# Ledger of designs, part 5: VH-VL binders against SHC-transforming protein 3 (SHC3)

Target 1, 186 residues: SHC-transforming protein 3 (SHC3), of Homo sapiens (Human) (q92529r149to334)
Amino acid sequence: LGPGVTYVVKYLGCIEVLRSMRSLDFSTRTQITREAISRVCEAVPGAKGAFKKRKPPSKMLSSILGKSNLQFAGMSISLTISTASLNLRTPDSKQIIANHHMRSISFASGGDPDTTDYVAYVAKDPVNRRACHILECCDGLAQDVIGSIGQAFELRFKQYLQCPTKIPALHDRMQSLDEPWTEEEG

## First folded at step 14 (VH-VL)

Design p3 (from r6 with heavy chain R31S)
Fold by ESMFold2, look of step 14:
Structure p3 (fold): chain C 186 residues (1-186), chain A 128 residues (1-128), chain B 110 residues (1-110)
Amino acid sequence: as target 1 above (186 residues)
Amino acid sequence: QVQLVQSGAEVKKPGSSVKVSCKASGYTFTSYAISWVRQAPGQGLEWMGRINPSSGTANYAQKFQGRVTITADKSTSTAYMELSSLRSEDTAVYYCAREYIGSIYNPSYETDYWFDYWGQGTTVTVSS
Amino acid sequence: QSVLTQPPSASGTPGQRVTISCSGSSSNIGSKTVNWYQQLPGTAPKLLIYSNNQRPKGVPDRFSGSKSGTSASLAISGLQSEDEADYYCAAWDDSLSGYVFGGGIKLTVL
């Protein structure tokens, strides 16, 4: 992955996630990100009008999603994916919109392949706390984006398997991603 | 428009190897992983492994580890599955299938995916 | 012998509602999404349902999926003769570190 791969995508916004992904099973994580996409897309003035309506969410899904942040909604951005981070910048690359280190990203999910392409990811940062960030991608680009994110996750995991560090084990439930943790200087 | 075209049927002796090809068209080959699934006569489906054509990274089902090699050639948009040390029990139809990534979990790297397009299948017969 | 168990066969008459079951465990269906594949006689499998209950483009809305606990179900309402096929549930399994298909169920339309 080297210095990273860069895509131009549309940032739609984010929505707060009130529980850590480690407290949920994989199926529930996927449902939450799909609901997050639906809510943000319905709230954004410039979002594509062909987005399919979904059944009302369960009480469980409603209790996990908080307030939307649409501050940067609809802006085209440069997304750089590396083994270190997901970096979101203005198209001229002069301003950083967000920088999510890989250790702070817990989950990524794609949207419906038959509609406007979306990618969502759950990350923790000082501004939005834990939130699901929504990206709108051009034709076919969504699978490239989520595939690159997956390669970054896989490379970190395989490096751990080959040479485990003193950092808490990756197989611990998501404690390290959602809480402060002790880092080893070495 | 998406199409996966596999190589023709093969008849092999026990102990030999077979290499099945899967040529992709109608989409960007490096954007999607390819899985291989087999089906013995009158039996169900069995996942064998997968490859990401962009990175060349392959993963195999435990049952086939050490006997199967899955590769991809970006220049020809073709994936390959090679199965060695063939036995009569390896007689099956072998399918390639395109993976659509649903979700990925980071701390332990877990991926949820499904097969949205399939090749026509390649019959491999192992007879002694 | 799959870790996902399906009955070997089911039948129904045109217009009937048929439910096809799939039983798994906490290492697969209990924590992962479930997909369903249809295989018409003599053809390759085709994706029918993904992510428990989502239909790809071109799949009629009379097909529906659901999941509860470690079990999943595929329902076919308004059964038609063209629905005669083998149906496979599938999911990732953490214990096997692999993608797993159920044994398949042959649906006959009488």
Scores: ipSAE 0.624, ipTM 0.786, lowest interface PAE 1.0, mean pLDDT 84
Fold by OpenDDE, fold request of step 23:
Structure p3 (fold): chain C 186 residues (1-186), chain A 128 residues (1-128), chain B 110 residues (1-110)
Amino acid sequence: as target 1 above (186 residues)
Amino acid sequence: QVQLVQSGAEVKKPGSSVKVSCKASGYTFTSYAISWVRQAPGQGLEWMGRINPSSGTANYAQKFQGRVTITADKSTSTAYMELSSLRSEDTAVYYCAREYIGSIYNPSYETDYWFDYWGQGTTVTVSS
Amino acid sequence: QSVLTQPPSASGTPGQRVTISCSGSSSNIGSKTVNWYQQLPGTAPKLLIYSNNQRPKGVPDRFSGSKSGTSASLAISGLQSEDEADYYCAAWDDSLSGYVFGGGIKLTVL
């Protein structure tokens, strides 16, 4: 990925995730992101929520998803994806919306056949705590975005496999994602 | 509507090469990887390789490494699979399929992707 | 020869529940999601189940998928004559750096 790949997408906001992704199975993780997409799209005006009347979310999913933060919702943003981070900026690059280090990102989803224009990812940050961030990516761009995120994940994983002594064990990596955000005293 | 339309049936001699095309429509061609899968008569599905049309990067199954070439033409939204040094065992129906990326778990790199659309298949017969 | 192992055949009567198994390893099913494809005679494969247990639009709810450990299962409830087909499980394999299929199961409706 080098310096990273940049996409222009629409930020729709985020929704708090009250449970660690580590404690959940893959299916549940996927369901959380899909539900998050649905909820945020319903909340944001103009979001192409062709959400067919999905079955009411399970009580479980409702218990895992918290409040939405719709700050910057509907804004076109510059998304830069690298092995280091997902960086979300205003189009003029003057304001950082979010800078999520890859170590703080636990899960990403390109959606399902019903949500092909959306990408969701779960990250920890000091503002939103643990939250699922929703991106609207039109015209097939969602697959490009999730593909790039996947490549970043893959590269990091390969690095881990090649240098197991330098990188925390998989168990430690998973644990680090559950650690509370400590403000690095800069 | 998403469509993958493949080239017509081929009859080839042993030692020759075949190039099958897969024309994509109804979506952004460069946004989705294309895989090639073959099926010999009465046999199962066998993955041959994939290409990212955007980057042009291809990956191949080890079995076909050095003998298969997968390419993509962005201008025509067409993927190609060329198989050289054909043998009787290469007699099969060859399919192109669009790959959809679902979800990824970062810590373990657990991945979720599938083939959501398939071409109609191209029959390649290798006979002396 | 298939990386994923499936029984070669299964059968059931109309209305019956049939379960199709798929076994793999830690490098594929154990670490990746499983997909299922249905192939009717003389046709291209069709996505039946994705992400272990999700149904694409148009797939009846009588089809269900599950995964546990290095194994996956496709269940067909209320078997119908139209379900007579070949069924393939599939997953990515990290060790092979490629997509892998089961050998396929021919399901016969008696």
Scores: ipSAE 0.884, ipTM 0.926, lowest interface PAE 0.4, mean pLDDT 92
Fold by ESMFold2, fold request of step 23:
Structure p3 (fold): chain C 186 residues (1-186), chain A 128 residues (1-128), chain B 110 residues (1-110)
Amino acid sequence: as target 1 above (186 residues)
Amino acid sequence: QVQLVQSGAEVKKPGSSVKVSCKASGYTFTSYAISWVRQAPGQGLEWMGRINPSSGTANYAQKFQGRVTITADKSTSTAYMELSSLRSEDTAVYYCAREYIGSIYNPSYETDYWFDYWGQGTTVTVSS
Amino acid sequence: QSVLTQPPSASGTPGQRVTISCSGSSSNIGSKTVNWYQQLPGTAPKLLIYSNNQRPKGVPDRFSGSKSGTSASLAISGLQSEDEADYYCAAWDDSLSGYVFGGGIKLTVL
């Protein structure tokens, strides 16, 4: 997994997450990300899960999700997954949509039975703060994508167990988010 | 369609080893981890461990640590489980199962997964 | 000897609604999702419910799952004779660092 693996997927958008994933139990994290998938799918025309009869979200789930950002909704993107980051670009590489350093990514999840083509992940960046980003991974790619994300999480975690480092301060994380865009340091 | 086809039944003596194969087809082998689960006669299901074929990383239940080795061969889309130092209590049906990834928490690497497809089972009998 | 406790058996009559229970702890059901597997006699287990209450393709609506605190339930409405099987709850357990199955419950359709 050195330079990463790359997929072409659709970016549906993101929705703000108003609480840290660390402050929630695992099943609640999953419910939040699946609710985020449902909300963004309903907001984007032609999403494959859009015709599902939808139960109202719980009051707790409603309080955790904020405003959506649909700026790049439905755009095909190049997603590169490595142990360093998740990098989202237009396929011609002219525009970076997002670049999330692994330290800024907390959670990834697939959808429910009506949204099996979707993968969501929760990350922080300067534009969207903490947000759940929604990817449409057609033709069975969803498990490939979440599997590659999981491999990156696992390899990073094993490195951490051998040589633990301090969790970077917010300033350090913002600096790290800029590094993949600039020329490499020595 | 997704299939997991396991090797045939085996009869083994105490103290020997057994290696069960699980050949996957109908999906991208490296996209899904494989778990091994056993069931002794008249007993429940017992998780033994797993392998991620893309990373080569295996994880084992504490009970089997040191006795079980789980491997994967990407070129043949085949997972293997080898259990050593066999005892009569190891008489069981051994299943492979494909993991479907639900969710993953990065900071502590916690994965929610379930087994969406199962092999037909391999009966291993340990008898003197 | 599982950390997930199920009664060893349950029974019901055709057409009845039955519930099958599973008790765990904060290291498993209390913080993790619960999955359910059905095992018909002489066959491999089959996924019945995942993520607490989700049905895989091909599992009928009469099967439903729920979770409250450290306990989970599988409900079967409109019980049919072919539902006679063993049912296992399952979850990841943080304290064991492993996937665990309940002891299984044999459902008899009278």
Scores: ipSAE 0.670, ipTM 0.775, lowest interface PAE 0.6, mean pLDDT 85
Fold by ESMFold2, fold request of step 23:
Structure p3 (fold): chain C 186 residues (1-186), chain A 128 residues (1-128), chain B 110 residues (1-110)
Amino acid sequence: as target 1 above (186 residues)
Amino acid sequence: QVQLVQSGAEVKKPGSSVKVSCKASGYTFTSYAISWVRQAPGQGLEWMGRINPSSGTANYAQKFQGRVTITADKSTSTAYMELSSLRSEDTAVYYCAREYIGSIYNPSYETDYWFDYWGQGTTVTVSS
Amino acid sequence: QSVLTQPPSASGTPGQRVTISCSGSSSNIGSKTVNWYQQLPGTAPKLLIYSNNQRPKGVPDRFSGSKSGTSASLAISGLQSEDEADYYCAAWDDSLSGYVFGGGIKLTVL
């Protein structure tokens, strides 16, 4: 992964996530992110992809997702993925839309293998608190993007496991994701 | 057009090793992990392990730990599975399969995935 | 032996609805998504259902999946002769740190 890999993707927006991903089981995390994709796609006119009829969201699912932020909806962005962060910026002006350090990112979900060009990830930042960010990728690119995110997660985790004090460091990593929003850089 | 093309059938003696190849095409090889799954005659599917081609990190099912080595060559877009100390019970069809990533939990690195494309299978027969 | 338990066989007649079961635990089906694979005679497996109940493109809507607690089901309505195959449930298992297939169910269309 090295200094990072950059993709040009479409940013669709984000939805606030009112519970920590740590407090949810893995299946629920997946359900939340896919519900977030569905809501943002339906809220953004002209979003691509095929949607199957969805089961009604559970009461628990509805209670976990907050308000959406559709600022920048439909904008092409540069996404840079490294072991340090996920960085989102405008290609032309190089304005920073968001910079999520790995310690602030809890979860990522790819699209289905048939039709969906979406990748979502849950992160904390000073603007959106904990939110699920939705990216629309070209066909074939979505798995490239989630694969690169997964490689960044894996490399950081492998480096963490080689630390002599890995139990305290793992605890700190999980505590960072559970705590209220704090300054982005420690 | 995703394809996984495996090497041809092998006949091996007990105690030897076999190395099966899986050539990937039609997608970015380093963006997907490859799993290996075997099926003995008349038996079910058995997951053996996986390789992440970008990091070179492999994970193995406990049953095969110490006997299996799974590798990937980025330059040729090819994954390999090598099984050593072969026994007659290792007679099986060996499949490679591409992982489609569903979800990834960062803090403890937990991944949910399924296999969207499969190789044609490689028959390995172990007999004297 | 698999931690995902499936009956060894099932049968039905054309047009019938059949249900294929899969039992697991909290370390797999209870916390992870369930996938289903179909293996026609002499062929490699193919993905039939993913994420508990989603169909890949090209899989007819007469195939449906569900899960409840630590158990999962695959239902096939309007059974056809070409549905004769082996069917495997599968999931990641946290305690084994590995992907697990059920033992497989041979479905016969009488």
Scores: ipSAE 0.675, ipTM 0.779, lowest interface PAE 0.5, mean pLDDT 85

Design p3 (from r6 with heavy chain R31S)
Fold by OpenDDE, fold request of step 23:
Structure p3 (fold): chain C 186 residues (1-186), chain A 128 residues (1-128), chain B 110 residues (1-110)
Amino acid sequence: as target 1 above (186 residues)
Amino acid sequence: QVQLVQSGAEVKKPGSSVKVSCKASGYTFTSYAISWVRQAPGQGLEWMGRINPSSGTANYAQKFQGRVTITADKSTSTAYMELSSLRSEDTAVYYCAREYIGSIYNPSYETDYWFDYWGQGTTVTVSS
Amino acid sequence: QSVLTQPPSASGTPGQRVTISCSGSSSNIGSKTVNWYQQLPGTAPKLLIYSNNQRPKGVPDRFSGSKSGTSASLAISGLQSEDEADYYCAAWDDSLSGYVFGGGIKLTVL
């Protein structure tokens, strides 16, 4: 990925995730992100996702998904994906919406066949705690975006496998995703 | 509607090459990887390789490494699979399929990919 | 031999529940999601189940998928005559850097 790849997408906001992704199986993680997409799209006016009436969310999913933060919802943003971070900025780059270090991102989803224009990812930050962020990526761009995120994940994983002495063990990597955000007091 | 339309049946001699085309429509061609899968008569499915049409990067199954070339033409939204040094064992129906990237778990790189659309298949017969 | 292991055949009567198994390893099913494809006679494969247990639009709820460890299973409840087909499990394999399929199961409806 080098310096990273940049996409123009629409930010739809985020929804709090009250449970660690580490504690969940892959199927549940996927369901959470899909439900998050559905909920945020329903809440944001003009979101094109004609969500066919999905089955009511399970009680479990409702207990895991918290409140939505719709700050910046509907805004066109510049998304930069690198092995270091996902950086979300205004198109003029004057305002940072979010800067999520890759170590703080646990899960990403390109949506399901009914939500092909959306990408969701779970990240930790000081503002939203643990939250699922929803991106609207039109015209097939969602697959490009999730593909780039996947490449970033893959590269990091390969680096881990090649240099196990320099990178925290898998357990430590998983644990670091559960640690509260500590601002390095500079 | 998403469609993958493949070229017609081929009859080839041993040692020759075959090039099968897969024309994509109904979606942004460059946004989805294309895989090639073959099926010999009465046999199972066998993955041959894939291409990212955007980057042009292709990956191949080890079994076909050196004999298969997968390419993509963005201008025509068409993927190609060329198989050289054909043998009788290469007699099969060849399919192109669109890849969809679902979800990815970062810590372990657990991934979720599937083939959501398939071409109709191209029969390649290798006979002396 | 296929990297993923499936029984070669299964059968059931109309209305019956049948289960099709798929076994792999840590480099594929153990670390990747499993997909299932249905292939009717003389046709291209069709996506039946994705992401271990999700159904595409148009697939009846009679079809269900599950995954545990290095194994996956496809269950078909209320078996119908039109369910007679070949069924393939599939996953990405990290060790092979490619997709792998099961050998396929021929399901006969008696």
Scores: ipSAE 0.883, ipTM 0.926, lowest interface PAE 0.4, mean pLDDT 92
Fold by OpenDDE, look of step 14:
Structure p3 (fold): chain C 186 residues (1-186), chain A 128 residues (1-128), chain B 110 residues (1-110)
Amino acid sequence: as target 1 above (186 residues)
Amino acid sequence: QVQLVQSGAEVKKPGSSVKVSCKASGYTFTSYAISWVRQAPGQGLEWMGRINPSSGTANYAQKFQGRVTITADKSTSTAYMELSSLRSEDTAVYYCAREYIGSIYNPSYETDYWFDYWGQGTTVTVSS
Amino acid sequence: QSVLTQPPSASGTPGQRVTISCSGSSSNIGSKTVNWYQQLPGTAPKLLIYSNNQRPKGVPDRFSGSKSGTSASLAISGLQSEDEADYYCAAWDDSLSGYVFGGGIKLTVL
């Protein structure tokens, strides 16, 4: 990906994820991100949520998804995707909304046929802890965005396979995703 | 409207190669991966491989590794599947399909996807 | 042999409920979502169900999917003559690093 690829998307906010993605099966991870999209879109005014009244979320999903942080919700942002990070900035590049290191990102979703304009990803950061971040990607951009994220994941995965000695075992990498961000007491 | 239009039927000799094309329209070609699936007469569906047209990266089923090549031409929005060293067992209808990416897991790069649009199929007959 | 196992055939009368099974393993159905495809005679497959139980637009609500453990099921309620087709379950398989299909089931409407 070189210096990365940049998209203009709308940030809708995030919702806390109370469980490690590592501890969940793939189906459950997918369900969590889809539910997160639904919840955040319902909470943000003007979000194009043609949300068909989804069946009430399962008790399980409700126990995994926490509080929403709608700071910066509705803002147009520049999303830069690289093998290093997902970087979310205001269009003028003056304000960083989030900079999620790729190691902190555990899961990404391109939604489903009912949510084709949304991308969600789960990341850890000091502000939101573990949270699912929701992006509105209009005009068919969502699959480009998730595709780029996927490419970044793939490249990192390949690098890992080539240098197994330098990179903690997949198990250790996954564990590092579960390590609480120690607040650097500055 | 999303469409995948494949090339016409092929008749090939054993040991030869066949190249099937799949022209995409109605969407941004580079935004979606293309998979190839074949179906022998009276048999089930068999996944052969996929390509990301944006990156040019292809993945193949182990069964076809070394014998299949999947490519994409961005300028023409066309994906290709070339199968070499053809055998009678390769007689099948070959389908291209658009891949919708549902979810991806990091760092293992596990991917969940489905095929939302299919080509009409290309019949390849391998006969002596 | 297909990685996912399906009965080769099923039948029902109009108006009946028919269930089609798909069995896999921990490396596919056990850990991944299941998709279902319908193939009418002489046509390309069509997406019928995605992500275990979701219906694409245009798919009637009489079609439903479920998954439990390493098995998945497609249920067709109110069976109609137009439902006569082949049905395939499919999933990603981690061990094969590829997409896998069931053997397919031919559904006959009597």
Scores: ipSAE 0.872, ipTM 0.916, lowest interface PAE 0.4, mean pLDDT 91

